# Ledger of designs, part 10: VH-VL binders against Riboflavin kinase

Target 1, 134 residues: Riboflavin kinase, of Devosia riboflavina (a0a087m355)
Amino acid sequence: MGIRLSGCVIHGDKRGRKLGFPTANLSIAPGVELPPDGVYSCIVWLPGQTTHHGATASVGNNPTFDDVKERRVEIYIHDFDGTLYGHELNICLLTRLRDMRRFSGLDDLTGQTERDVAQSRAMLAHHALTGLLP

## First folded at step 16 (VH-VL)

Design kn01 (from km03 with heavy chain G56S)
Fold by OpenDDE, fold request of step 20:
Structure kn01 (fold): chain C 134 residues (1-134), chain A 119 residues (1-119), chain B 112 residues (1-112)
Amino acid sequence: as target 1 above (134 residues)
Amino acid sequence: QVQLVQSGAEVKKPGASVKVSCKASGYTFTDYYMNWMRQAPGQGLEWMGWINPDESGTTYADKFQGRVTFTLDTSISTAYMELSRLRSDDTAVYYCAREGDYEGYFDYWGQGTLVTVSS
Amino acid sequence: DVVMTQSPLSLPVTLGQPASISCRSSQSLLHRYGKTYLHWYLQKPGQSPQLLIYLGSNRASGVPDRFSGSGSGTDFTLKISRVEAEDVGVYYCMQALYWPYTFGQGTKLEIK
């Protein structure tokens, strides 16, 4: 089953936005247990909506970009072009797709991100067919 | 008008640390990555890394990993580069530069800070 | 690391004559989305570097049209159609597709 998390949306990496993958960070409350580091397929509930959207989420520290020591949850919401800064989001991490990795450059990052999103979509489709989506 | 103004020249002894500041103005500080380069006397340019002011995320060149630290004071739109365990071959002009539109080019540069490491 | 190789390293030019600088990368600088992450800088004597060309062929703001960047993949060229006295300095190419960013050795343009 999935792992539910909730957090306020804060700015993500704007470089990803330039590549067509705008991300957002979720400010998770202290003390909340996070799943193992990695990239996950996930679903997200947008404010005021009862239906969920598919998303790709990363949990942990970014090995390529050494940000704060604190583990973060970063999400890319599929097929969504709005802004959610300051809003509280509920997400459900479903399938862990891979470990966190370092990238050799922008193209490597882009390629992996595309693969992650594709895998995420596939997993979400599978969960939908099997009735595993909440 | 975008401006990057760096701190003045430094003279340090081997083993010491140096902290160079870079004050930005004329744009939203947190909207652009800040990069650091250095240039030894008579030599070419060397990229040291970048910092993302929005997330305070850093990326360091492997050569400087563990010895350099990028920090920010967003309240005064200032970036800092601290290099520790200085040695003579760290003598160089250090530059901060704004990365334009997240495309890896540096559209505005500081005036440079000479750091001299000598016994 | 991606190696950037410039040629020539020294470029004496007569005023009013054209100049050409080559930059070769050890790996392709073409991003899968079509952008080429090769940039050119000029460092005039006693000054900070300044951006000339970004993403292969785009002139930075204020850069005269006598400067042009071309090339693709691993081979790039900076051209100056008519060299002026103010063009004296060291020109650097830089790749920004791979981390770390890497510069060419620099080409010193001087007036004969």
Scores: ipSAE 0.852, ipTM 0.934, lowest interface PAE 0.5, mean pLDDT 94
Fold by ESMFold2, last read:
Structure kn01 (fold): chain C 134 residues (1-134), chain A 119 residues (1-119), chain B 112 residues (1-112)
Amino acid sequence: as target 1 above (134 residues)
Amino acid sequence: QVQLVQSGAEVKKPGASVKVSCKASGYTFTDYYMNWMRQAPGQGLEWMGWINPDESGTTYADKFQGRVTFTLDTSISTAYMELSRLRSDDTAVYYCAREGDYEGYFDYWGQGTLVTVSS
Amino acid sequence: DVVMTQSPLSLPVTLGQPASISCRSSQSLLHRYGKTYLHWYLQKPGQSPQLLIYLGSNRASGVPDRFSGSGSGTDFTLKISRVEAEDVGVYYCMQALYWPYTFGQGTKLEIK
């Protein structure tokens, strides 16, 4: 089925927005164990909506034994051009597309993001997701 | 009238730390990345990294990873660069600079802060 | 890291004459959306650097039109059509397509 998560958008990536991929960072409740690091094809529900949007998510954790350096789930909602700050999102991570990696620069980031989104859309086209609820 | 005003010159001994401040005015602090550069005497410019004031996210050049920390206080529109375990080859003028339009150009620079590391 | 190589490193120029500074990048600076991430700065004696040209060819605010930037890919040129006394200083190119951002070594322009 997939891995269900929820959280509130706490800030966005303004550079990503200028590049056409407005990603949002989610606040995930303390103590929630995140799935393995990677980039995922996923679906998302905005508050009050029972229909989903396709999305591409990045999951990356860098904890220490007693601290975390940063806990992040970042979401790009396909074909959505609204404000995300303050939205409570329910997401379902479906297919893990790749491992996280370091980028060499802005062009590398842009190209990989384009490929991730294209792969995410292709995977979502093959799922029977009509009528799924948050 | 955009301004970046840095803290004054410092003299430090090897092994110490230094913290340079950069106070911004004349623009919306959270709309622009703040970058840090340094310039050793008689040498060229070297990028140290950035901080995103909106999200407090940092990126450090690998050369400085583990020794430099960027922080900020958005309530007073001020960015800070702290460099630890100083050595003599850290002697340089340190600059803050605002990044324009997320495109990696620095349209306004601080006046520079000379940090001298000597025994 | 991307290496930025400037030529010449020292540039004596007679007032009123043109000047040209070359900057070569070890990697293409062309982003897939068509922008070129090459910027130029001038550091006048005793001052902080100031932006001259951004994204290959755009003049920064307040920069006279005697300054122009050109080039694409790996080879870039800053031109000054008629050098004035206020143009004295060290010119740097910088690439911002790759991380870390990297500067050229600088070109010191002096009036001879």
Scores: ipSAE 0.702, ipTM 0.869, lowest interface PAE 0.7, mean pLDDT 88
Fold by OpenDDE, look of step 17:
Structure kn01 (fold): chain C 134 residues (1-134), chain A 119 residues (1-119), chain B 112 residues (1-112)
Amino acid sequence: as target 1 above (134 residues)
Amino acid sequence: QVQLVQSGAEVKKPGASVKVSCKASGYTFTDYYMNWMRQAPGQGLEWMGWINPDESGTTYADKFQGRVTFTLDTSISTAYMELSRLRSDDTAVYYCAREGDYEGYFDYWGQGTLVTVSS
Amino acid sequence: DVVMTQSPLSLPVTLGQPASISCRSSQSLLHRYGKTYLHWYLQKPGQSPQLLIYLGSNRASGVPDRFSGSGSGTDFTLKISRVEAEDVGVYYCMQALYWPYTFGQGTKLEIK
């Protein structure tokens, strides 16, 4: 169960990287229908691997900075410290955690990101126990 | 050596637009956010916003939203600031500045561009 | 917006004497990861601003050790141990934890 997507990894949020949350943008093919804007718990398959990793994904533009005009899929892969630029990734969006929102500053952004990741991890654990993972 | 060189002084009438350029050299242009500030005569500094050269993402201060536009020409490592519907209180020296290491401090500044708005 | 308040606004100093500038923020500038997003700039007469101190207490490249930044939370201080003629100008504090970035009013340092 979930929404399956695939895309090539392109450059992500450099500020997020400085805060310890390096993200990867997925270039999704035109015409692919995306789910509603928001933050999602998701799983990702790294190139050449059959095992999946947990991740936190955002779908939509960035209301805070208005620097994303088109809808994008951006993922933070949990417990992963590698470079994936140019690689094709398959992901599965599982649970929608919240709407996109504006932030007042770096601390607000950091705090919400931490909460998002924690919720994502909890949902992934729940799916694992209930056998709902694809 | 990192350098930011801005375009020359401008004189504009109210209602007109002005476009200031900022040419960067001595570093990888796309690796650093470019910020814009202004300073009215005899006054303090005011932050206008930033642009991310890597993906051309922009963030504007609410005061300038809808009236300012940041753009880039990465082929010549140049950032642009266009301010429209000019008013007399837009008279100021405008600065581009590189943000260091994404920590909100500006480690290199342009020499400034005086924009005078008068009828 | 976060309000930055500097004091004094005018600072006459005798050459060789120490100087101190205060900067207060309307909200704490301490990030939860421990960084303080308060920066200091100097704008010498007829020049562009230049970075002096970043993240509260770090001297920028080329800045003499007679300059030091301290403070935490909402109260910050820039100190000059021995003022030199080249230190004349307007000093600005700036917060970068909240958007928009905001500056203090500036402190004009002059030689008596």
Scores: ipSAE 0.743, ipTM 0.896, lowest interface PAE 0.6, mean pLDDT 93
Fold by ESMFold2, look of step 16:
Structure kn01 (fold): chain C 134 residues (1-134), chain A 119 residues (1-119), chain B 112 residues (1-112)
Amino acid sequence: as target 1 above (134 residues)
Amino acid sequence: QVQLVQSGAEVKKPGASVKVSCKASGYTFTDYYMNWMRQAPGQGLEWMGWINPDESGTTYADKFQGRVTFTLDTSISTAYMELSRLRSDDTAVYYCAREGDYEGYFDYWGQGTLVTVSS
Amino acid sequence: DVVMTQSPLSLPVTLGQPASISCRSSQSLLHRYGKTYLHWYLQKPGQSPQLLIYLGSNRASGVPDRFSGSGSGTDFTLKISRVEAEDVGVYYCMQALYWPYTFGQGTKLEIK
């Protein structure tokens, strides 16, 4: 169900952590086709676990690399504040919540992130995704 | 001791490009955004944008979009700003500055690099 | 872009007397989590700017107690309780709630 991806955590977003939404940035293997850019409600399996956590992800290409665009998925794992640097995560993207957009500043970003997380939590509660495995 | 050391002054003709370096020391380079500002002679400060050294993500002020590029070499803790298609009103002192705690304040500044653009 | 307006633009002050600089923003600088994204810098003659006050009222490291920042929303004030010779320079306010970050025009403080 949904769109399955895996990737290595290459760093966390430290600004997001300051705002209460620490994210994990995933490096996706070359040749893997990502779904349309956007913000998604999703599920994440932490390393070695078969139970999932709810999450909110943004999917997009990273424009900062010269000849090879590094593919990225940034994930906020709901109610989780650990370090996963260097570990593989398995994720399942479920519902596309919105298009990517630019923000006018930090307050705009914060407000939109709050709304995205609220929508993600609501979608996850509605779907009752029990027993799903990595 | 936190220190930002910029490359030396440049004199350029209109239409050329300039690349200014900013070497950081005394702190964990990837924990802080690097910002670039400029100050034309006798004028105030103007923010040009920032680069996140952790992921190389950039934000450019609209007036510089398409003409400015920020890059990094994290192996030597150095940030770069390149401004292309120079014109006389690009004459300014260019500064790099470290952003504290992702809160938009600049707690350490480079010494500045004068770029003079004249025919 | 958020417009930052400083007054006065030129501020001659007698040594040892107080000084006050006003900064007004065209938008509120209050983040929904309660922080105020207004910062102050001093650029002494021939030097790079240096941070004085961050997030409205916090004094940066090494900044003397005679400097204080106050204000809310759109109206901000930097005060120097007793001006000293080393305070000469141009003072800038800057907002960092909106992108692009924007500075005020500067206030040149001189000893008269």
Scores: ipSAE 0.751, ipTM 0.896, lowest interface PAE 0.6, mean pLDDT 89
Fold by ESMFold2, last read:
Structure kn01 (fold): chain C 134 residues (1-134), chain A 119 residues (1-119), chain B 112 residues (1-112)
Amino acid sequence: as target 1 above (134 residues)
Amino acid sequence: QVQLVQSGAEVKKPGASVKVSCKASGYTFTDYYMNWMRQAPGQGLEWMGWINPDESGTTYADKFQGRVTFTLDTSISTAYMELSRLRSDDTAVYYCAREGDYEGYFDYWGQGTLVTVSS
Amino acid sequence: DVVMTQSPLSLPVTLGQPASISCRSSQSLLHRYGKTYLHWYLQKPGQSPQLLIYLGSNRASGVPDRFSGSGSGTDFTLKISRVEAEDVGVYYCMQALYWPYTFGQGTKLEIK
């Protein structure tokens, strides 16, 4: 129903943590193509768990080396405040909420992030995702 | 102790490019944005943009978009700023500065690199 | 871009007397979570700028308590309660709520 990805958490977004949206940055294997850039509603399975959490993810491809793309997926797990550094997450990207866009500043970024999370929660509430497995 | 040490002064002709280095020490390089500013002789400060060394994400002020590139070598904790298609009005002291706590203040600055663009 | 306007641009002060520098922003610098993204720097003659005040009113490490920052919204003030000889230089305000970050024009403080 969605786009499945997995990756290891390589760090948390320290700016996002200060703004109340602690994100996990996932390292995606170099041979895996990311879905189109954008912000997605998604679900995530924590390590060792078969039940999911709701989440909001941003997907971007930033070339850092000419022959190998840097793969970035940042995920904010709704209502979760634990540490996941070094753990592998399984995610399913569901609805693409919007394109990536440029922000005019920190307040603009914060407001858009709040709206994205609200939209993600709303979409997840509509979809009745019980029983979906990693 | 936190230090940012920049490369030496440069003299360039119009149309050339310049690459200024900024070597960081005394802190975890990937925990802080690196910002670049410039200051024309006798004038005020102008922000050029930043690079997030953790993910290599960049933001450039619109004035420099298309002419400036920020890069990193995280293995030696060094940031680079390259400015291309130089003009005489690019003559300035260029500074790197560490951004504190992701809140846009610059708590440590490099010593500055004078770039002179003349015919 | 957000315009930052400092006054005065030149500030001669007698040693031991107070000094006040105004900075006005063309946009509010208050973030929705309550922080004010206005910072102050001092550039002493021949030196790189150094941070004095961050987020409106917080003194940077090693900055004497005779320096204080205040204000909100669009109007901000840096005060020096008693000017010392080492305070000579150019003071800049900078906003960091909007991108690009923008600086005021600078205020040159001199001992008269």
Scores: ipSAE 0.712, ipTM 0.881, lowest interface PAE 0.7, mean pLDDT 88

